# Designs tried in a protein design chat: VHH binders against q9y6x5. Part 307

Target 1, 379 residues: q9y6x5
Amino acid sequence: LPPKLLLVSFDGFRADYLKNYEFPHLQNFIKEGVLVEHVKNVFITKTFPNHYSIVTGLYEESHGIVANSMYDAVTKKHFSDSNDKDPFWWNEAVPIWVTNQLQENRSSAAAMWPGTDVPIHDTISSYFMNYNSSVSFEERLNNITMWLNNSNPPVTFATLYWEEPDASGHKYGPEDKENMSRVLKKIDDLIGDLVQRLKMLGLWENLNVIITSDHGMTQCSQDRLINLDSCIDHSYYTLIDLSPVAAILPKINRTEVYNKLKNCSPHMNVYLKEDIPNRFYYQHNDRIQPIILVADEGWTIVLNESSQKLGDHGYDNSLPSMHPFLAAHGPAFHKGYKHSTINIVDIYPMMCHILGLKPHPNNGTFGHTKCLLVDQWCI
Below, E stands for the ipSAE of ESMFold2; O stands for the ipSAE of OpenDDE; V2 stands for 0.75 times the mean of E and O plus 0.25 times the DockQ between their complexes.

## First folded at step 14 (VHH)

Design ga75 (framework vhh_8dlx_2)
Fold by ESMFold2-Fast, scan of step 14:
Structure ga75 (fold): chain B 379 residues (1-379), chain A 119 residues (1-119)
Amino acid sequence: as target 1 above (379 residues)
Amino acid sequence: EVQLVESGGGVVQPGRSLRLSCAASGFTVSSNWMHWVRQAPGKGLEWIGDIYSGGSRWYNPSLKSLVTISRDDSTNTLYLQMNSLRAEDTAIYYCATGKDYYSLAFDIWGKGTLVTVSS
């Protein structure tokens, strides 16, 4: 029988939550599997971009999902956040479920992972759920496990996405230990339910399971606001994305817009597209706007208003607060092995190896993850 | 200097209970992931269970109903309570911990205490 993999994401699960809170179910999963303590995600450290990087192994400038809100200068199309189903936005890369279905004549299954309810290169996940945040974790899990056990051709790659702890991280902020403790305990209980369900259905011993996340979370404050309206009038530009990375499309002279913004706040860097730091790998795509504003950690860009967010993400990907973790268990993985760090783009070639798929060209390095795998030598 | 010292072993009759102790010095058990492991004559190491810094406990599924791990933070001591002892429980029992809270790689071990279950 072909190898099988379930990829699970808990949105906004900051790596150091593992050290500051108790996760009995997750820790039991880890001690019988592997843990990567920090995963260095891609810039910008947002949900859609990083979820697509996990399944393509590409930087955002290469896979084309460069933000949760986008504008394409060539086609004049607008991406309307999580509600947009136009394949145009997703077609600059080939995600692993498409490769899985096309190379091996196998099925893929998806419960809410970004992009899985969209036909990409004329291929949609064999089984999927249209995105709906109101659908319970239990219903998502029930569908995934049903498809893993009852599909022909067999489901060999499955994904499961959950919106927490991101939603609560935004609402309470990561420094609210009382509320975050309650949220994270519930997530650990869901991990326990996942493991129990897989064991009950006879899937646990032969299924590879990866639990990871797309980014972390940092504390924000009403005392750390950057009011864009104090520096520039709306008539000078179109706002494509706001905070903490603002995407500015000038309506008038680009240099004049840049000059009005460059001295707006000491807590924000202003870049012309060609001056964006190379280390971000965030420059070579038509969906990256002519001027990008990058707020310092914990600062929120606003338009003459207060922000109710106590936590946020999207900041510089070198910040540990933006990093998730990766845990895995299954026949492909060592037991009781801990690794310090990998890049989020490294997950894709590792998953291709586990599934026996030839990866599309990507920015990941298989060597970074080989020590996690039983069939590889750690030199 | 960091040390772990096990005690409480000895000869015990089948069906009875025994409690082992592990005294820590140079660090605090409440701040570390503490483990109990055993080695029967001619066999490899068998993991019994552990207790995390926050108090969460995990057990070898084959032993869960027969053992309980606890700690006394005031005396900096780890305990292993064993019930319904069988001849096959004859082994040297060790307490162990690692600097890495998320790994089973043990870098601090006790010297062990022998438990013999015999009539």
Scores: ipSAE 0.000, ipTM 0.130, lowest interface PAE 19.2, mean pLDDT 88

Design ga76 (framework vhh_8dlx_2)
Fold by ESMFold2-Fast, scan of step 14:
Structure ga76 (fold): chain B 379 residues (1-379), chain A 119 residues (1-119)
Amino acid sequence: as target 1 above (379 residues)
Amino acid sequence: EVQLVESGGGVVQPGRSLRLSCAASGFTVSSNWMGWVRQAPGKGLEWIGSIYSGGSRFYNPSLKSLVTISRDDSTNTLYLQMNSLRAEDTAIYYCATGKDYYSLAFDIWGKGTLVTVSS
């Protein structure tokens, strides 16, 4: 029977939550599987970009989902979380579910993973749910397990996405131990429900399961605001994305806009596109705007207003607070192995190896994940 | 010690509804998985459904349209709501849980409550 893989994402699950809170169900999962303590995500450390990097193995400049809010100057199209269904935005890369369906006579299944309800290169996930945040984890899990057991051609790649702990991380901030403890306990319980459902259906022993996330979360404050309106008038630019990475499209000369912004705050770096640090791999795409503002950790860019967010993400990908983790269990993985760090782009070639797929050219390095796998040698 | 006490059984007419209760002591229902199992006269054990710590509910497909499992975390109580009862639903109904969360075995059982469906 072909290998099967279920990829699960809990949005905004900061890696060090594992050390500060109790996760009995996740720890039992890890005991019989593998744990990568930190996953270095791509810049910017936002939901849509990093979820697409996981399934393509590409930096954002290469796969084209460069932010949660984007603008294309040629077509005049806008992208946002409420306007994300145009294939135009997703067609710069080939996600793994498309490769899975096209290389072999296999099906893919998806419960809410970003991009799976969009036809990409004229191919949509064989089974999918249209994005709706009101659909319970139980309903998503029931659909995924039904499709894993009752499909022809067989579902060999399945994805499941859940919005927590990101939503609560924004609302309460990661330092609110009372509220975060409640939310994280609920997530651990959902992991327990997932394992039990797979065991009850006879899927557990033959299914590879990866539990990961796209980014972390850092504490914000009303005392750490950068008021963009104090430095530049709205008439000089169009704002494409605001915080913590602002995307600025100048309405006047780019140098004039840059000069008005460059000394706006000691807690924000201002870059002309060509001066964006090479280590970000965030330059070579037309969707990246001519001027990018990068706030320091915990600082929020605002337009003459207060921010209601007590937590946020999108910051420098070198920050440990922005890092998620990866845990995995199944026939492809060692039992009881812990690894320190991988890059988020490394997940894609590892998943292709597990499924027997030829990966599209990507930025990941298979060697970084080989020690997780039973069929590989490592030093 | 862990104890489970079922209640709410009795004689009920066909087509009616009945709710069974299971009071748990010695552990927290919201931190464990729990299920309902029945045994009709002269038959084997039949699993009805289970609820897990996260609140996910899984039912025997043959019974899903007829039953609902719920819990009240404040009273540490598990419930089984049964609708459209038929003579074949006559059985002793057990509340059960496992010692190990990841075990599919029911290691801890109540004494059961008898439900008789007759006119």
Scores: ipSAE 0.005, ipTM 0.442, lowest interface PAE 10.2, mean pLDDT 90

Design ga77 (framework vhh_8dlx_2)
Fold by ESMFold2-Fast, scan of step 14:
Structure ga77 (fold): chain B 379 residues (1-379), chain A 119 residues (1-119)
Amino acid sequence: as target 1 above (379 residues)
Amino acid sequence: EVQLVESGGGVVQPGRSLRLSCAASGFTVSSNWMGWVRQAPGKGLEWIGYIYSGGSRFYNPSLKSLVTISRDDSTNTLYLQMNSLRAEDTAIYYCATGKDYYSLAFDIWGKGTLVTVSS
């Protein structure tokens, strides 16, 4: 029988939360599995880009989901709603559920993972739920476990997405220990429910389960604002994305707009597209705008208004505050092994290996994850 | 020492609703999974559903539309709400949990409460 894998994401789960709060259920999961303490995500450190990088193994410039708000210079299309179901935005890559369905006559199942309710290369997840944030974790889990047990062809790849702790991280900020403690305790309880459900259905011993996240969270403040209207008049540009990475489409000469912005704030870097640091792998795509502004950690770019966000993400991917973790359990994984760091693009080729799929060309390095796997040699 | 005491059973007419209660002592209901199991006369045990420590509920698919499991953490009480009762729902209803949070076994049981659905 083919191997099975369940990929679970808790949006915005910052890696160091594991050190600052108690997670008895997650710790019990890790005790009999593996933990990667830091996952270095892709730039920009946003939800849609990083979730698509996990399932494609590609940098954002390669898979085309370069932000949660985008403009495509070639087609003149706008992606204004991050839940837009136009396949155009997703078709620059092949996610793992599509590969799973096409290579081996297998089924995929999805509970809310970004992109799974969109036909990509004319292929949609065999079983899926249309995105709706009001649907409980309980209902998502019930559907996923039903599909894992009752499918033909068999479901071999399943995904489960949950919006917390990201929503609360934005609302309260990661330094609000009282509110974050409550939220993270609830997430640990949901992890407990997940494990308990899989054990009760007889799935636990034969299912590979990965628990990860797309990014972290950093504390913001009304004392750390960059007012873009103080730098440049709105008549000179179209704003494609605002904070903490602003995407600027000039309405006049690009050099003139750049000169108005370049020394505007000591807490923001201004890049012409060709000058964006190579380490970001954020340059070679028509959806990346001619001028990009990158705020320093904890700084918010605004348009002559206050920001209501007490926490945010999207910042430089070298920042530990932007890093999630990865935990895994199952027959493919060692028991009680801890690893320091992998790149988020490394998850895709590892998952392909576990499922026996041939990966599409990708930016991940299989060697980075080999020490997690029982069928690989590690020193 | 863990004790589970069911209440709320009795004779009820077909089509009506009934709520059963399970008072727990010796442990906190939110710290472990809790479930309901029934046994009709001359039949085997049939599980109804569970509520886990985090609040997630999992039901027997044949009963899902007819029952709701809930708990009140302040009174340390588990509930089973039953709607549209039928003669086939006549059974002894047990509140149950396991000694192991992750066990598939019902190790701890109440004494049960009898529900009779008759005209």
Scores: ipSAE 0.013, ipTM 0.539, lowest interface PAE 6.5, mean pLDDT 90

Design ga78 (framework vhh_8dlx_2; at its last look DockQ between E and O 0.58; V2 from the best seeds 0.00; counts 0 for: pae O 4.2 > 2)
Fold by ESMFold2-Fast, scan of step 14:
Structure ga78 (fold): chain B 379 residues (1-379), chain A 119 residues (1-119)
Amino acid sequence: as target 1 above (379 residues)
Amino acid sequence: EVQLVESGGGVVQPGRSLRLSCAASGFTVSSNWMSWVRQAPGKGLEWIGVIYSGGSRFYNPSLKSLVTISRDDSTNTLYLQMNSLRAEDTAIYYCATGKDYYSLAFDIWGKGTLVTVSS
């Protein structure tokens, strides 16, 4: 039987939630599998960019999904966070489901993972659901497990995406223990649903399952706002993305806009594109705007208004609050092994190895994930 | 200790609907998977469906359009809603679960409730 892999994402699942709340089902999953306690994601720490980095092994400047809202200076196209399906935005990289379908007679299946309802390099996931946030976890699970069990040619790579705990993290903030406890218990119960369904279908013993996330969450406040309207008039720039990383397209001389912004707040950094720190790997793409504003953790950039968000993400990827975790179980993985940290771009070459695929050139390092795998020698 | 008690069975006419209840004591239904199973006279056990701790439901494909499983976590009660009942649905109906969430073994059973579908 060819090796099979199911990749599951719970959006916005901050790594330290594992230490502050009880997860009996996830704990049982990890006991017979592996846990990576922290995954260092890519900058900016947002949903579309990091989900695409997981499946391509590339930094955002290389795969082209540089934000949830984008403008391409060369083609003058606009991408909105309303799930734009133009392949143009996704074609700067080759995601793993495309590679999976093209290297052998294999199928891929997807329940809502970002990009899977878009034809990328003229290839769409063999089985997929058009993105709709109102579709239940039950329906996503039913479809993905049916496709894993009953497909010809066989589904060897499958993805499953769920919007929580991100939606509740934004609404309540990660410090709201009462509400977050309820939400995280529900997620743990959904993990229980997933494992039990796979067992009842006879899939569990021969399936590799990865449970991960794209980013974490940090607490925001009405006391931590940066009002751009206090520093610069709207007539000087076009706003491409706002918070916590603002993407500024100048309507006048770039230096003049920069000078108006550079001393606006002690709680944000203002960068000309060429001055963006090299450690972010966020510079070499036409979709990165001439001026980028980066708010300090927990600060929200606004336009003369309050923010209703009590939690947010998108901040510096060195911040532990922005880091998710990775847990995995299956024939490819050791049992009861804990690892401290990997980079989110390392997931792609590991998955290619498990599936027997030749990876496209990528920013991940296979050596970082070797100790998780039974067929690898680890020092 | 751990007990499951089914109720709501009886004689019903073909084409009608019926809701069965399963009251649990000694454990919480929302913390475990819960199944409905039936046994017609002189036949083997037929699995009807399951609800998992997270609320995800899966049914025997032969019965999916005719049944709905639900639970009330506040009263610790499992339900089976049956629609368009036929004579072939005559059976003893059991609720069942396992000692461990991942056991897959039906270790804990109620004593059953009889449903008779007759004209």
Scores: ipSAE 0.454, ipTM 0.792, lowest interface PAE 2.2, mean pLDDT 92
Fold by ESMFold2, look of step 15:
Structure ga78 (fold): chain B 379 residues (1-379), chain A 119 residues (1-119)
Amino acid sequence: as target 1 above (379 residues)
Amino acid sequence: EVQLVESGGGVVQPGRSLRLSCAASGFTVSSNWMSWVRQAPGKGLEWIGVIYSGGSRFYNPSLKSLVTISRDDSTNTLYLQMNSLRAEDTAIYYCATGKDYYSLAFDIWGKGTLVTVSS
């Protein structure tokens, strides 16, 4: 039987939620499998970029999804949450479901993972759901398990995406213990639904399952606003993305725009593109704008005095609050093993190994994940 | 002491609808998966469907269009809504669950409630 893998993301699941809240189902999953306590994600720590990094093993500058809102100066195209279907944006990389489908006698399935409803390199996931946030977890789980159990050629790689706890993290902020406890308990119950359904269908013992996330969440406040309108007139630039990493396309001389912004707030770093720190791996793509503004953790860049979000992400990827976790179970993985950290780009070569796929060139290091896998010498 | 008690059975005419209840005690109904099972006279057990702790529901494909499982956490009660009843739906209806969440077996059963579909 070919090896099978289900990749699950619960959006915005901060790594330290595991130690600060109760997760009986997730902890049982971890007990029978592996845990990576802390995954260092890619800058910027936003949803579209990090989900694509997981499935390509590439930094954002290399895969081309550099933010949730983008502009390409050469083609004059725009990308946003509501305008994300043009393959142009996605075609700078080859995600794992495309590579998987090129293998003989294999198909891929997807329930809402970013990019899976786009024909990337003229290839779309063999089975997929068009993105719709109103579709219940029950329906996503039903479709994924149906496809894993009944498809010909067999589905060997499947993905499942869920919007929580990210949506609630934005709404309440991670410090709202009462609301976040209720939200996280519901997510743990959904993990229980997933695991028990896989067991009841007879899939559990022979399916590799990864449960992970794209980023964490930090607390925001009306006391921590950076008002761009107080520093620079809108007429001097085009705003491509706002917070917490603003992408600025100057309409006048770039140096003049930079000089107006550089002292706008002590809680914001202003970078010319060539001066972006090398550790971000966020410089060598035309979609990265000439000036970026990087707010300090918990600070919000606004055009006026209000912000609707109580929690946010997108900050410096060195911040522990931006980091997710990874848990995994299945025949490829050890039982009861905990690992401290990996890079999010390391997930892709590990998944390729599990599936027997030759990885495309990528930024991941297979050696970082070897100790999770039973077929690798670690002791 | 864990206990399940079904109710709402009785005699109904073909084509009608009926809602069965399963009152749970000794545990919270949403803390485990909960299943409905039936046994027609002279027949084996037939699984109807399940609701998991997170609310996801799955049904026997042959019954999917005829039944709905729900629960009410405030009354600690599981429900089975049955529609368009037929004579072959005459059976004793049970609710059941495992001894713990990851059990694959029906360890805990109610005594059942009889549904008779006759003209």
Scores: ipSAE 0.521, ipTM 0.835, lowest interface PAE 2.4, mean pLDDT 93
Fold by OpenDDE, look of step 15:
Structure ga78 (fold): chain B 379 residues (1-379), chain A 119 residues (1-119)
Amino acid sequence: as target 1 above (379 residues)
Amino acid sequence: EVQLVESGGGVVQPGRSLRLSCAASGFTVSSNWMSWVRQAPGKGLEWIGVIYSGGSRFYNPSLKSLVTISRDDSTNTLYLQMNSLRAEDTAIYYCATGKDYYSLAFDIWGKGTLVTVSS
């Protein structure tokens, strides 16, 4: 049988949740497969950018989804979670489902993974669901598994996306043990549902499944706020993105705007675009604004009219609180193997290998995942 | 200690609806995947559908009648809603803790409740 792969994302699943909460279904999944304890994601650590990095193997500056909110000065277009359907934003890269679908006797399926309901390079997934947060996991799971089981040409790559525990992390904060325990219990149950569905359909032994996430979550507080209005008049700039990484488009001289912001808070780093640290790989794209503000972990950038959440993400990608995990099961993977760390961009070349696809140029390193795979020598 | 008790069966006319109940004791329904199975007179067991612990559901695609499985966590009860019943839906209906619908292997069974569809 041709290799098949299901990629599942639980948004905002912080890696250390596995150590602090009980996941009987997920642990069983891991026991029969592999675990990467920490995945270093890309900067900024937001949903759209990191999900696209997973499926392209590219840093944000390369694939062009540099935030959940973007502005292009040339076309004057805006990108947001409510305005993400223009292929203009996605066409700077080729996601794996497009590559897969362009092969003979293969098709792709998607349940609400970012970018999957948009024609990218004039190609849209053969099977997909339009994003709708009100659609249950049940319906998403049922559609994905139906497509994996009954499609012609066969679905060989599928994606499944779920908004938790991110939404709850924002609402309650990751340190709320009572509420997050309840939320994470539900997530584990959904993983149980997924596994059972695959077993019931006879897919479990032959399907490769990756369960991962795009980012973690850090605790925020009303006591840790950075008010930009205290530092600069709003008329001097346009805000493209706010917290915890603010994207600033100056309406006056850039240097003047920078000087007003550079000492705004000891808990915020202010960068001119050319001075953004190289380790972020967040410089070489026109969609990155002239000035970015990066709040310290747990600090929230606000305006007078803005509200803050109890949890947030988007911070420095070296912070453990921002790191998700990766678990996998299937014919391609070992059983009962744990690995410490990989980069999130490393997932793409691994998936391409599993599916027998030629990868597009990417920033991932296949060598980082060799120990997870049964057909590779682990050195 | 562990028990499933079906109820709600009886004689019903074709085209009518019926809801069966399955009360569980000794374990939590919401923590298990639960199935409905039926056996028509002179026929083998037929799997109807399952609800997983997370709430996901799927059904036997061969079913002609519309069915919905649900549960009430507060009462630890499983339900089977059947609509537009036909004579061929006459059977003993069982609830069971799900294991494998292909082999019809289940861990715990109820005693069943008889549903007779007749004009």
Scores: ipSAE 0.031, ipTM 0.436, lowest interface PAE 4.2, mean pLDDT 93
ESMFold2 (binder alone), look of step 15: mean pLDDT 84; pTM 0.846

